# VHH binders against q9y6x5: the designs that were tried, part 285

Target 1, 379 residues: q9y6x5
Amino acid sequence: LPPKLLLVSFDGFRADYLKNYEFPHLQNFIKEGVLVEHVKNVFITKTFPNHYSIVTGLYEESHGIVANSMYDAVTKKHFSDSNDKDPFWWNEAVPIWVTNQLQENRSSAAAMWPGTDVPIHDTISSYFMNYNSSVSFEERLNNITMWLNNSNPPVTFATLYWEEPDASGHKYGPEDKENMSRVLKKIDDLIGDLVQRLKMLGLWENLNVIITSDHGMTQCSQDRLINLDSCIDHSYYTLIDLSPVAAILPKINRTEVYNKLKNCSPHMNVYLKEDIPNRFYYQHNDRIQPIILVADEGWTIVLNESSQKLGDHGYDNSLPSMHPFLAAHGPAFHKGYKHSTINIVDIYPMMCHILGLKPHPNNGTFGHTKCLLVDQWCI

## First folded at step 14 (VHH)

Design ga103 (framework vhh_8dlx_2)
Fold by ESMFold2-Fast, scan of step 14:
Structure ga103 (fold): chain B 379 residues (1-379), chain A 119 residues (1-119)
Amino acid sequence: as target 1 above (379 residues)
Amino acid sequence: EVQLVESGGGVVQPGRSLRLSCAASGFTVSSNWMGWVRQAPGKGLEWIGDIYSGGSRFYNPSLKSLVTISRDDSTNTLYLQMNSLRAEDTAIYYCATGKEYYSLAFDIWGKGTLVTVSS
C-alpha cells in the first residue's frame, strides 16, 4: 500500500502558545511523534503566502502569492481573497497535490487549504471543497477521512485547513489569556477528535499526520498606529496592501513618493523594491510593488482611522511571535523526538520524501528535516 | 452506575420534526463519545451518528441531511433532532456510548424510546 499523508493547518497558531497553555491531546500526539518547536515562515508572514510556501517549498517571490492582496504590474490584474479564483495567480509554482496526481497516478484530497479549489496547471485536487468558512471542522474531517478510505486511484495526500486560532487572535489579541485559553482548549479538543476519528476508522497506525500552521500572532494596540495619511496624500499613490506591510504603487515619480514616506515614522521601515533586505527573499516578482512599508512588531498602518484588530501578523519573519510550530506522527516519523527550528520551505521536500515523489526545484533543504524521519540518519 | 435514559418519542405525523433527549448519569457526557442507533420493526440496528468528546459530529451518509446530533454539557444531555420524518423512520431509538474512549463498540445503551411516524 502506498504511503499516506494528512497535512493539517490551524491558522495563526503561534509556537509559544504550546508553553503558555495546556494541550493534553496535542501533547499525547507529540509524545508518540515529533515536535519542531519553531518554524521560520516566509516574508510576508500572512496566510495565503505561507500556506502556498508549505506546499511548494518556495519563497513568495518564486511562487507568486506575495500577499493576501496583490497587483501584477505586467498584466494589470488585481487579486483579493474575496472571490479571486483566477489560476493566473497560482500558476507560478506546482503544489504537492498536483505533483502527487501527475507523478504517481494517485489522488489528492483537500478540505479548504488555500489554492486547492483552483485548477493549477490544469490540475485540481481529485477531491476538494470550495472554500466556505461556515463549514464545520467535523464536516471537513468527515470528507477527508471518507476520501482517504474510499478512492481509486488511492488518496495518498490530503490537506485540512481550519481558520482558528487566527480569527480569535485578531479579535482578542494573543495576550488575552481568558479568551485565548477558551479558544485554544477548543483547538486541542478538535485535535483530540481528529486522532479519535482516525483511530476508529483504522487509519491511525498507517497514516502520516502533520499538524502545523502558517504564522503566529502579535499583540496590537490603539497606542501603536501609523497614520499613512499624515505621511502622504492619497493622490500620490495607489494602495495595494495596507498592514503591517504596505504595498505602494506610485501615481507620480517613485523617488518623490519614497522621499515623502522615508522618514515619516520611527516605527516603519520604507524600502524601494531593490533595497528590500535579501534575507526576506521578497524582491524578484512583478507582484511586489515599487515601494513597501514594513511596520515594527505590534504597530498597525492605518488610513486616518482606528484599527479593530487587537492581534495581527505579517511582520518580519525573524520575530519569534510570527513563528508557528510543526508536530507530526506516523510510520515515517520518530517517536518522542524534539527539534528546535526548521524553515517553512523545508516542509515540502520532507513531504515529497515521505510520499516517494520527486520534488520540483524548491528553496527547502531536506537535511533540515531528516532528523524527524525513521529512514534517515541525522548525526 | 452508568445509565442512559432516552425520552421524547411518540406518535408524529409524516413531514414533522422531533427532538429526542438522552439524559446521562454516572459519567460526564463530554468526557466520552456518544451516538444514536435505531432499530425499525423486523430490521437490524442502523447507526445514525456520533458526537465525540470535543464536539465533532459524524453521521450515517444516508441520514446526514435529516438529522442533527447536539449536546448540552451543562445538563449532561445528548439530543437527536430529526426533520422531515417519514413512515420508514418508525423505530426504537437508542443512545449509546463505549467503555473504551477510542472504540465505536456500543457497550452502554439506554432502554430506547419508540418513534412512530403515522398519519
Scores: ipSAE 0.046, ipTM 0.578, lowest interface PAE 5.9, mean pLDDT 90

Design ga104 (framework vhh_8dlx_2)
Fold by ESMFold2-Fast, scan of step 14:
Structure ga104 (fold): chain B 379 residues (1-379), chain A 119 residues (1-119)
Amino acid sequence: as target 1 above (379 residues)
Amino acid sequence: EVQLVESGGGVVQPGRSLRLSCAASGFTVSSNWMGWVRQAPGKGLEWIGDIYSGGSRFYNPSLKSLVTISRDDSTNTLYLQMNSLRAEDTAIYYCATGKSYYSLAFDIWGKGTLVTVSS
């Protein structure tokens, strides 16, 4: 029987939530599997970029999903939630479900993972659900488990995406212990239900399951706002993305716009594209704008208005508050092993190894995940 | 000792609704997966649906619009709400749970409660 893998993402699950709240079901999962305490995500620390990095093993400048809102200067196309179905935006990389379908006589299944309802290089997941936030976790899980059991050719790679705790993290902020406790308990209960469902359907013993996330969350405040309108008149530029990383397209001379922005706030850094720090791996793509503003942790960039967000993400990927975790269970993984950190781009070559696939060129390092796997030599 | 006791069955007219109860003792319903199964006269067992510890519910697709499973954790009771009953819903209704998660089947059953739909 070919190896099988289910990749589950709980959006915005900050790694240190595991230390501050009780997760009895997740702890039982980890006890018989592996835990990576911190996953260093890619910059910018946002949903679409990091979800695509997980399944391609590439930095954003290489896979082309550089933000949740984008503009391509060469083709003059705009990307937002309303037009994320254009294959143009996703075609700079080959995600693992495409590789899975093309290298072997195998199927892929997807419940809402970003990009899975888009044909990428003329290939779409064999089984998928069009993105709809109103679809319950139970319906997503039911479809995934039915496809894992009842498909020809067999589904060997499946993905499942859930919007929490990100939505609540934005609404309440990560420091609201009362509301976050309730939300995180519900997520732990859903993890318990996932395990029970897999056991009931006879999938648990032979299925590799990865539970991870794309980023963390940090506390924001009405006392930590950067009003961009106080820095520069809107007639000088087009705003492509706002907060906490602003993407600025100058309507006039780039140097003039840069000079108006560079000393405007002590709580944001202003970069010309060529001066963006190399450690971000966020420079070599036409969708990265000529001027990028990076707010300090917990600061929100606004346009002469208040922000309703009590939590946010997108900040510097060196910040522990931006890091998710990774937990895994199954025949490929050791039992009871804890690892400190990996890079989010390392997940892709590990998954390719588990599935027996030849990875496309990527930025991950297989050696970083070897100690998690039973068939590998670990020091 | 784990015990399940169903109640709420009886004779009911077509088109009406009925709620069945299952009282559990010797274990906690909120910590286990539980389900409802029925057996019509001269027929095999038909799965109705499950509820898992975290509250997730899975139904037989042919019955999903007609039934609802719920539980009251404070009274350790499982419920099956049935709407728009027809003669073909006449059956013995069982609540059930697995003895262990290593078992992929309903290992622990109640004695059942008879529902007769007739006019």
Scores: ipSAE 0.014, ipTM 0.513, lowest interface PAE 8.3, mean pLDDT 90

Design ga105 (framework vhh_8dlx_2)
Fold by ESMFold2-Fast, scan of step 14:
Structure ga105 (fold): chain B 379 residues (1-379), chain A 119 residues (1-119)
Amino acid sequence: as target 1 above (379 residues)
Amino acid sequence: EVQLVESGGGVVQPGRSLRLSCAASGFTVSSNWMGWVRQAPGKGLEWIGDIYSGGSRFYNPSLKSLVTISRDDSTNTLYLQMNSLRAEDTAIYYCATGKNYYSLAFDIWGKGTLVTVSS
């Protein structure tokens, strides 16, 4: 029987939530599987970029989804919708569901994962849902489990995406213990429902399941705002993305715009594109703008207005508050094993190994994840 | 030891064609997934296309009318044919195989071959 894999993402699930809240269902999942305590994501620590990195194994500058809002200087196209369906934006890389369908007679299934409702390299998942945030977790799960039972050709790779705890993290902030406790308990209940449904349908024992996330969350405040309008007039630039990483397209001389911004706030770093730190791997793509502003953790960039956000992400990927976790269970994984840290780009080559696929060239290192796998020797 | 040696680069005028070669040793190209990737000056890595062990080919849609990937199993060599070269095609071209092509821990790729398109 070919191996099967279900990849589940709970958006904005900060790694240290696992230590500060009770997750009885997730803990039962981990007891018979593996836990990676921290996953170091890619910069910028945003939803679309990191979800595409998980399924391609590439840094953002290489896969081309460099932000949730983008402008391509060569083609003059704008990524203006949070779920833009133009294949142009997604075709700089080959995600795992495309590879899965093309290497052998296999099908892929998708419930709401970013990019899965877009034909990429003329290929779309055999079964998919058009993105709609109003669709319940239960309906997404019912579709995925139905498709996993379709044997002709077999669905060997499936993805499931859920918007929480990110939406509540933005609304309440991660330090709101009362509201976050309620939200995270609901997520744990959904994990329990997922496991129970897979067991009831006879899928559980032969299915590999990965539960992960794209980023964490940090506390924001009305006391920590950077008003960009106090630094520079709107007539000098076009704003491509705002906070906490602002993407600036100059309408005048780049050096003049840079000089107006560089000393504006002690809580913001201002980079010319070629001066962006190498450790970010965020320089080499036409969708990265000539000037990038990076706010310090917990600071929000605004345009002469208050921000209602009590939590945000997008910050420096070295920050533990930006890190998610990874838990996994199934025939490919050890039972009761805990690992400290992997890079988010390492998930892709691991998934390719589990599915018997040859990965596209990628930034991941298989050695970082092999200790999780029963068929590998640990170094 | 797996080794890949790219060749065939050089200075070419716009509108011309060029064929790059990748000689493989330590493994069999017909049994492996192979691809071409390029890096233009000051740009990130750009995927060009792949050939699977069974012979199926897949290309970056932005380049598919301009490039062809092929292999010669008898000489264990991968090829990239490029037509209608433009200044924007100036880059170092790499052939790649397997996992961890971009890994700094162990390189499984050649040094690349430089293609400069200028008049």
Scores: ipSAE 0.000, ipTM 0.139, lowest interface PAE 20.5, mean pLDDT 87

Design ga106 (framework vhh_8dlx_2)
Fold by ESMFold2-Fast, scan of step 14:
Structure ga106 (fold): chain B 379 residues (1-379), chain A 119 residues (1-119)
Amino acid sequence: as target 1 above (379 residues)
Amino acid sequence: EVQLVESGGGVVQPGRSLRLSCAASGFTVSSNWMGWVRQAPGKGLEWIGDIYSGGSRFYNPSLKSLVTISRDDSTNTLYLQMNSLRAEDTAIYYCATGKGYYSLAFDIWGKGTLVTVSS
């Protein structure tokens, strides 16, 4: 009987929310499982890049999903948001559901995880839902649990993605305790419903469940704007991505564009591609533009306009506000164990170990997660 | 003391719709999972669907297109909306609840309400 794993993501679930709000259902989950208090995500701290890093164990420069909006300088292709279904963007890595289907006679199931509705290396998740934000958490959970119980070959890896608390984090900002309390209580209730559904179907005791997120959220303000139009005219460059990491493709000499930007605001750093800090692991890919601008935490880059966002992410991955958490429960995991920090790229080799899969070369370190696992010696 | 009282059953013509109600007392519907189960004459119990404390709804796939479960937390009442009724939907309909948030079974049942679909 092969081991089974359900990977659940609540988009934009900042780790510090666990300290500032009550989560009775998540706390019960953690009490009989494990908690990693901070997960150090990859730069840039955006949805598509980090979701793909979780399932590949690779930095963005290696897996090729380097932003939510991208331009590939070699092929001249543009990637725009969740609507782009071209496998070209996803083919620089092999996600775990593809490995699961190809190494063993096993199926994968997916409810909306980024990339799962795209054939990658000619392989699409055995069961999947085309991305549609209007589909309820309940519908996603119903499909996943049906597939976990009623599939041949058996579904051994399943994913479930939910857009909250990210959408509300952007709308209200993480410091709006009244609105965020309501949103986070609803998420905790959904976690309770998830556990109850798995118990009712007889899945709970034999299923490994990971609950995690891709990034956090920080407070923004109309008082913290960087107007890019005050720095440089549109005739000098093409804008590939705006905020809080601007991706600049020069239409003229790169040095001239850099010189116009480099001292424009004390609240952003301007990098030539080769000068991007090594610690970001954000340099060696044709989809990373010749100049990037990195706004300071809480600052928004705009084009001669106001921003309606009260919260945002994408900032420096060393910032605790950008970190999600990881909680897990199941036969592979210890009970009542807390761990301080892992890297988001470490999740992939841990999941491969649980499923008995040989991982593709990756940037994760299995040793960082071994203390979470019952079959490992923690030293 | 927990009690469930179903109502709204009766004789209905094929193709019509019917809404059943379940009035709950002694507990809060928003803090418990609830569901509907039916038993047709000469057949076993058939699960219709559930609504969980958080509002998540799960249906028997064979019935999903024909039924909707809802609740009114302010009146502590559970509903079952049935559309396009067929003769085979003739059954006694029960509402049920699990004791406590993480209950695995329906521990408490109503007495049921009879629905007869005939011309």
Scores: ipSAE 0.000, ipTM 0.305, lowest interface PAE 15.2, mean pLDDT 89

Design ga107 (framework vhh_8dlx_2)
Fold by ESMFold2-Fast, scan of step 14:
Structure ga107 (fold): chain B 379 residues (1-379), chain A 119 residues (1-119)
Amino acid sequence: as target 1 above (379 residues)
Amino acid sequence: EVQLVESGGGVVQPGRSLRLSCAASGFTVSSNWMGWVRQAPGKGLEWIGDIYSGGSRFYNPSLKSLVTISRDDSTNTLYLQMNSLRAEDTAIYYCATGKTYYSLAFDIWGKGTLVTVSS
């Protein structure tokens, strides 16, 4: 039978949570599998961009999902959560479920992973659920396990997405130990239930399972606000995205807008597109706006003085608070191995190797994940 | 030594509700996944639903709106709440459990409790 892989994402699962809270079910999973302590995500450290980087192995400038809110200057199209089903936004890359279906005549299954309810290059996951945040983790898992056991051609790649702990991280902030303890215990219980369900259905022994996340979370405060209205009048620009990375489309001369913004706050860096640091790999795409504002960790850009977010992400991808982890178990993976760091773009070529697929050109380096795999030599 | 005892069955009129209980001894309900299955006269076993150690619940899609599985960890008891009972719900109802580290669906069963839905 062909190799099978289930890719699970818990949105906003900061790597340091593993050291500050107890995860008995996740630790049992890791004991017989592998752990990567930090995954260096792509900039900007947001949900849609990083989820698409995991499944394409590309930086945001290359796959085209450069933010959760976007504007394409060439076509004049706007992207938001309500418009995410337009294939235009997703067609700059080929995600792994498309490759899986086209190279091997295998099926793919998806429970809510960003992009899986969109036909990309005229190909949609063989089995999928339209995104709906009200659908329980249990219903998502039930569908995935049913499709893994009862599909023809067989489902060999499956994805499962869950919105926590990101939603609670935003609401309570990562420093709220009481509320975060409750939320993270529930996630660990869901991981335990996932493992139990796979074992009960006879899937566990021959299934490769990756548990990962797209980004972390940092504490925000009403004492750390950058009021953009104090720097520049709304008549000078169109705001495409706000915080913590603001995307500015000038209505007047770009240099004039830049000069009004450049010294506005000591806690915000202002970049002309061509001056964005090369290390971000966030420059070469028409959806990246002419001026980008990057807030320092824990600072929130606002148009008025208030923000209800006690936690946020989107910050510099060098910040450990922005890093998720990766844990994996299955016949492809070593048992009891711990690795320090990989890049989030490295996950894609590793998954292609496990499934026997030829990867599309990508920014990942297979050598970075070799030590995780039983069929590779770690040198 | 490990034992499951179902109770709460009996004769019930169509359209009414009924709650079945399953008392466990020799192990902890909250540490294992538990399920309910039924067998109508002359028919095969039909899966109703499961509850897992962490509290996740999975139901037969045909029955999801009509049943709720719950547990009381302090009394080591599993429950099945059934609403809007119909004549075709007449069956022997079993509770069952499986081990966390085995791939087998259920390896321990109770003796069952009979539910008869009639006027």
Scores: ipSAE 0.272, ipTM 0.694, lowest interface PAE 4.1, mean pLDDT 90

Design ga108 (framework vhh_8dlx_2)
Fold by ESMFold2-Fast, scan of step 14:
Structure ga108 (fold): chain B 379 residues (1-379), chain A 119 residues (1-119)
Amino acid sequence: as target 1 above (379 residues)
Amino acid sequence: EVQLVESGGGVVQPGRSLRLSCAASGFTVSSNWMGWVRQAPGKGLEWIGDIYSGGSRFYNPSLKSLVTISRDDSTNTLYLQMNSLRAEDTAIYYCATGKPYYSLAFDIWGKGTLVTVSS
């Protein structure tokens, strides 16, 4: 029967938390599995874009989820995290659960992963939960393990998403050792409970499990604010997204708006769309606005107001503070192997290989993940 | 010596509620994985639910709406609250702890407490 994979995301789990805090349950998981110490995510380093990159293997300009808030210039539609149910936004790519269901006559299951409660190319995850942040981790896990154990036809790909440590990272900032140690200990306890649950149900030996995240977190401050209203009046532009990457839609001449913004702050880079650095792979999509503003790490763009966030993400993807990790265990993976770095887009072709699926064209490189897999040779 | 002692069983009318207790000695309930299982007369063992050291609770889906597992760290006691009792809930109820690989394979069991649901 086909191999099975459970993909778990703890939102905002910065890679270096592993070095600064104790994770006894996660370390036991890694001891008999693999660890990738850094995953270089895609720009911008935000939740919806990076979660969709994990399951499509595409840069944001290619899969179309270019921010958590976006505007499509052709259709005049607006997207925010409160109205992410329109298939229009998700249809520029084919996520792995759709491929799984269409290629192999298999089922997929999802507990809250972004996009899984939306029909994409007229296909929705076979089993799913409508997104609701109030649903506990234990209820999400109970549904996933029930679907993995009792489904006919069998579930071969399952996803599980949890909002922490991102929510606490925003509230307390990653440098608040007391609050972050409490939050991260709870995450480790949940990982322990996950492993024990899978063992109890007889799923553990034959299930591939990936634990990863979409981005990291950096410390912000009331002393590091960029007041956009000090540089340009709102009558000149429409603001599509604010911080730390502002998406600017000019109401007047683009060059005039650019000239007003380019010297606004020494802690912010201002780009015309065609001047966005090629290394970001953030240019070729109608949902990327004519001007973007990129704040330096730890700086927050505001509109004549204070920010309550003590931590944030969305910054340059070359920053180690923005990187998550990847840990995995199961019959497809080596035991006790550590790898330095992969790109987040490399996860998709690796998962397709594990599941025996033909990947859709993607930006990942299978060779980057070969050393993790027992049926492959690494160089 | 690690011991588990169940109590609170008895005869109860259909539709009513009952709370079972499991007193632990020789180890700390809040630091260990704990579960409830039952065995009806002439039947095999049926898993009811678990509570893990981190506080996560998992239930048999067929029983989730009818039962709640909790613990009291001050008395080192595990509880099973049962609501809307039916004749088919008649069984010996066991609490257990351990590190099972396969479901229902526990290291340590209590002696059990009998629950009889009759009218």
Scores: ipSAE 0.000, ipTM 0.238, lowest interface PAE 16.8, mean pLDDT 88

Design ga109 (framework vhh_8dlx_2)
Fold by ESMFold2-Fast, scan of step 14:
Structure ga109 (fold): chain B 379 residues (1-379), chain A 119 residues (1-119)
Amino acid sequence: as target 1 above (379 residues)
Amino acid sequence: EVQLVESGGGVVQPGRSLRLSCAASGFTVSSNWMGWVRQAPGKGLEWIGDIYSGGSRFYNPSLKSLVTISRDDSTNTLYLQMNSLRAEDTAIYYCATGKHYYSLAFDIWGKGTLVTVSS
């Protein structure tokens, strides 16, 4: 049988949580596997963009999921719903489950990972669940393990997505130790449940498991608001996305809109599309709007109202608060190895190597993950 | 020595078709991953598509209806067929291959061939 891989994401799991809270089940997982302390995600540091980068190895400008809310200037289409099933938005890249199914006639399984309930290049995950946030972690795990054991052709790539600790990070803020401790303990218990079920089913010793996340979380405050209505009248632009990266589509002269926004707040940067820093790799896509506003860490852009969020993400990807971690266990991985940093786009070519797949063209560098793997030399 | 030489570029009228060639030497095209990438004036690199050793082809979805990648193993040559050319297709077109099968991190590139779509 070909190698098998389960990719698990806990949304919004900031790397620094590992230093500030106890994770006995995750620590046991890492003890017999590998830990990457920081994963440098792609800009913007949002859920849909980064989840698609993990499975394609591409920057957002290349895979086309450039935000959680998007507008395509060429086709005039709008994306703003996690239930949007139009393949148009996802078709600028080839995610790993498509690659897995098209090479060697293997099956893929998915529990809620963004994009897996959409036919991409006329290929949908062999087994999948339509996105529904109300479905429990336990039900998602039950379906994944059932498909891993009862599929023909065999499921060789499986994904599992969970919305926490992101939802609680937004509600309480990452600095609320009492509430975050409770939330993170529940996540650690879910990791314990995952390991126990894989052991019970005889899958644990022969399955490669990656536990990672798409981004971190930073503390926000009612004292750190940028009121966009004090800068510019609504009649001058259409708002495509708000905070902490605002996507502005001018209704009139772009230069006039830019001039009204520049210098409005010392806590945000205002960029014409062509002036967006090259290091963001966030320029070359029709879904990136003519003017982008980037708030400083912990600042929230609002429209004449208070923000309810005590935590947020989407900020500059150089910020450690925006970084997730990666932990992995299985026959492909060393035991007890710790690595400092990789790029989130490096995960895709590593996963392709583990599965014996030829990677679709991508922005990752296989050399960055070689030290994690038993069949590689990492000099 | 591994070498890639592109040919077939030039000035072409809007709406016409054009086929680019990439002659490979020092290795066999049928045993390697090969791709096409373009760069329009003042813009970044745009991936067009690839062909793998076994013949599997992958395309940029925005270009899939407009382009076809093929190879002739007997002449060790890679091709890019482009149909319904528009002014926005004006670019330098590169043939590339990679030791590690990565996209924009290609190890070996040709020097490129310029395609200008104008009347």
Scores: ipSAE 0.000, ipTM 0.109, lowest interface PAE 20.3, mean pLDDT 88

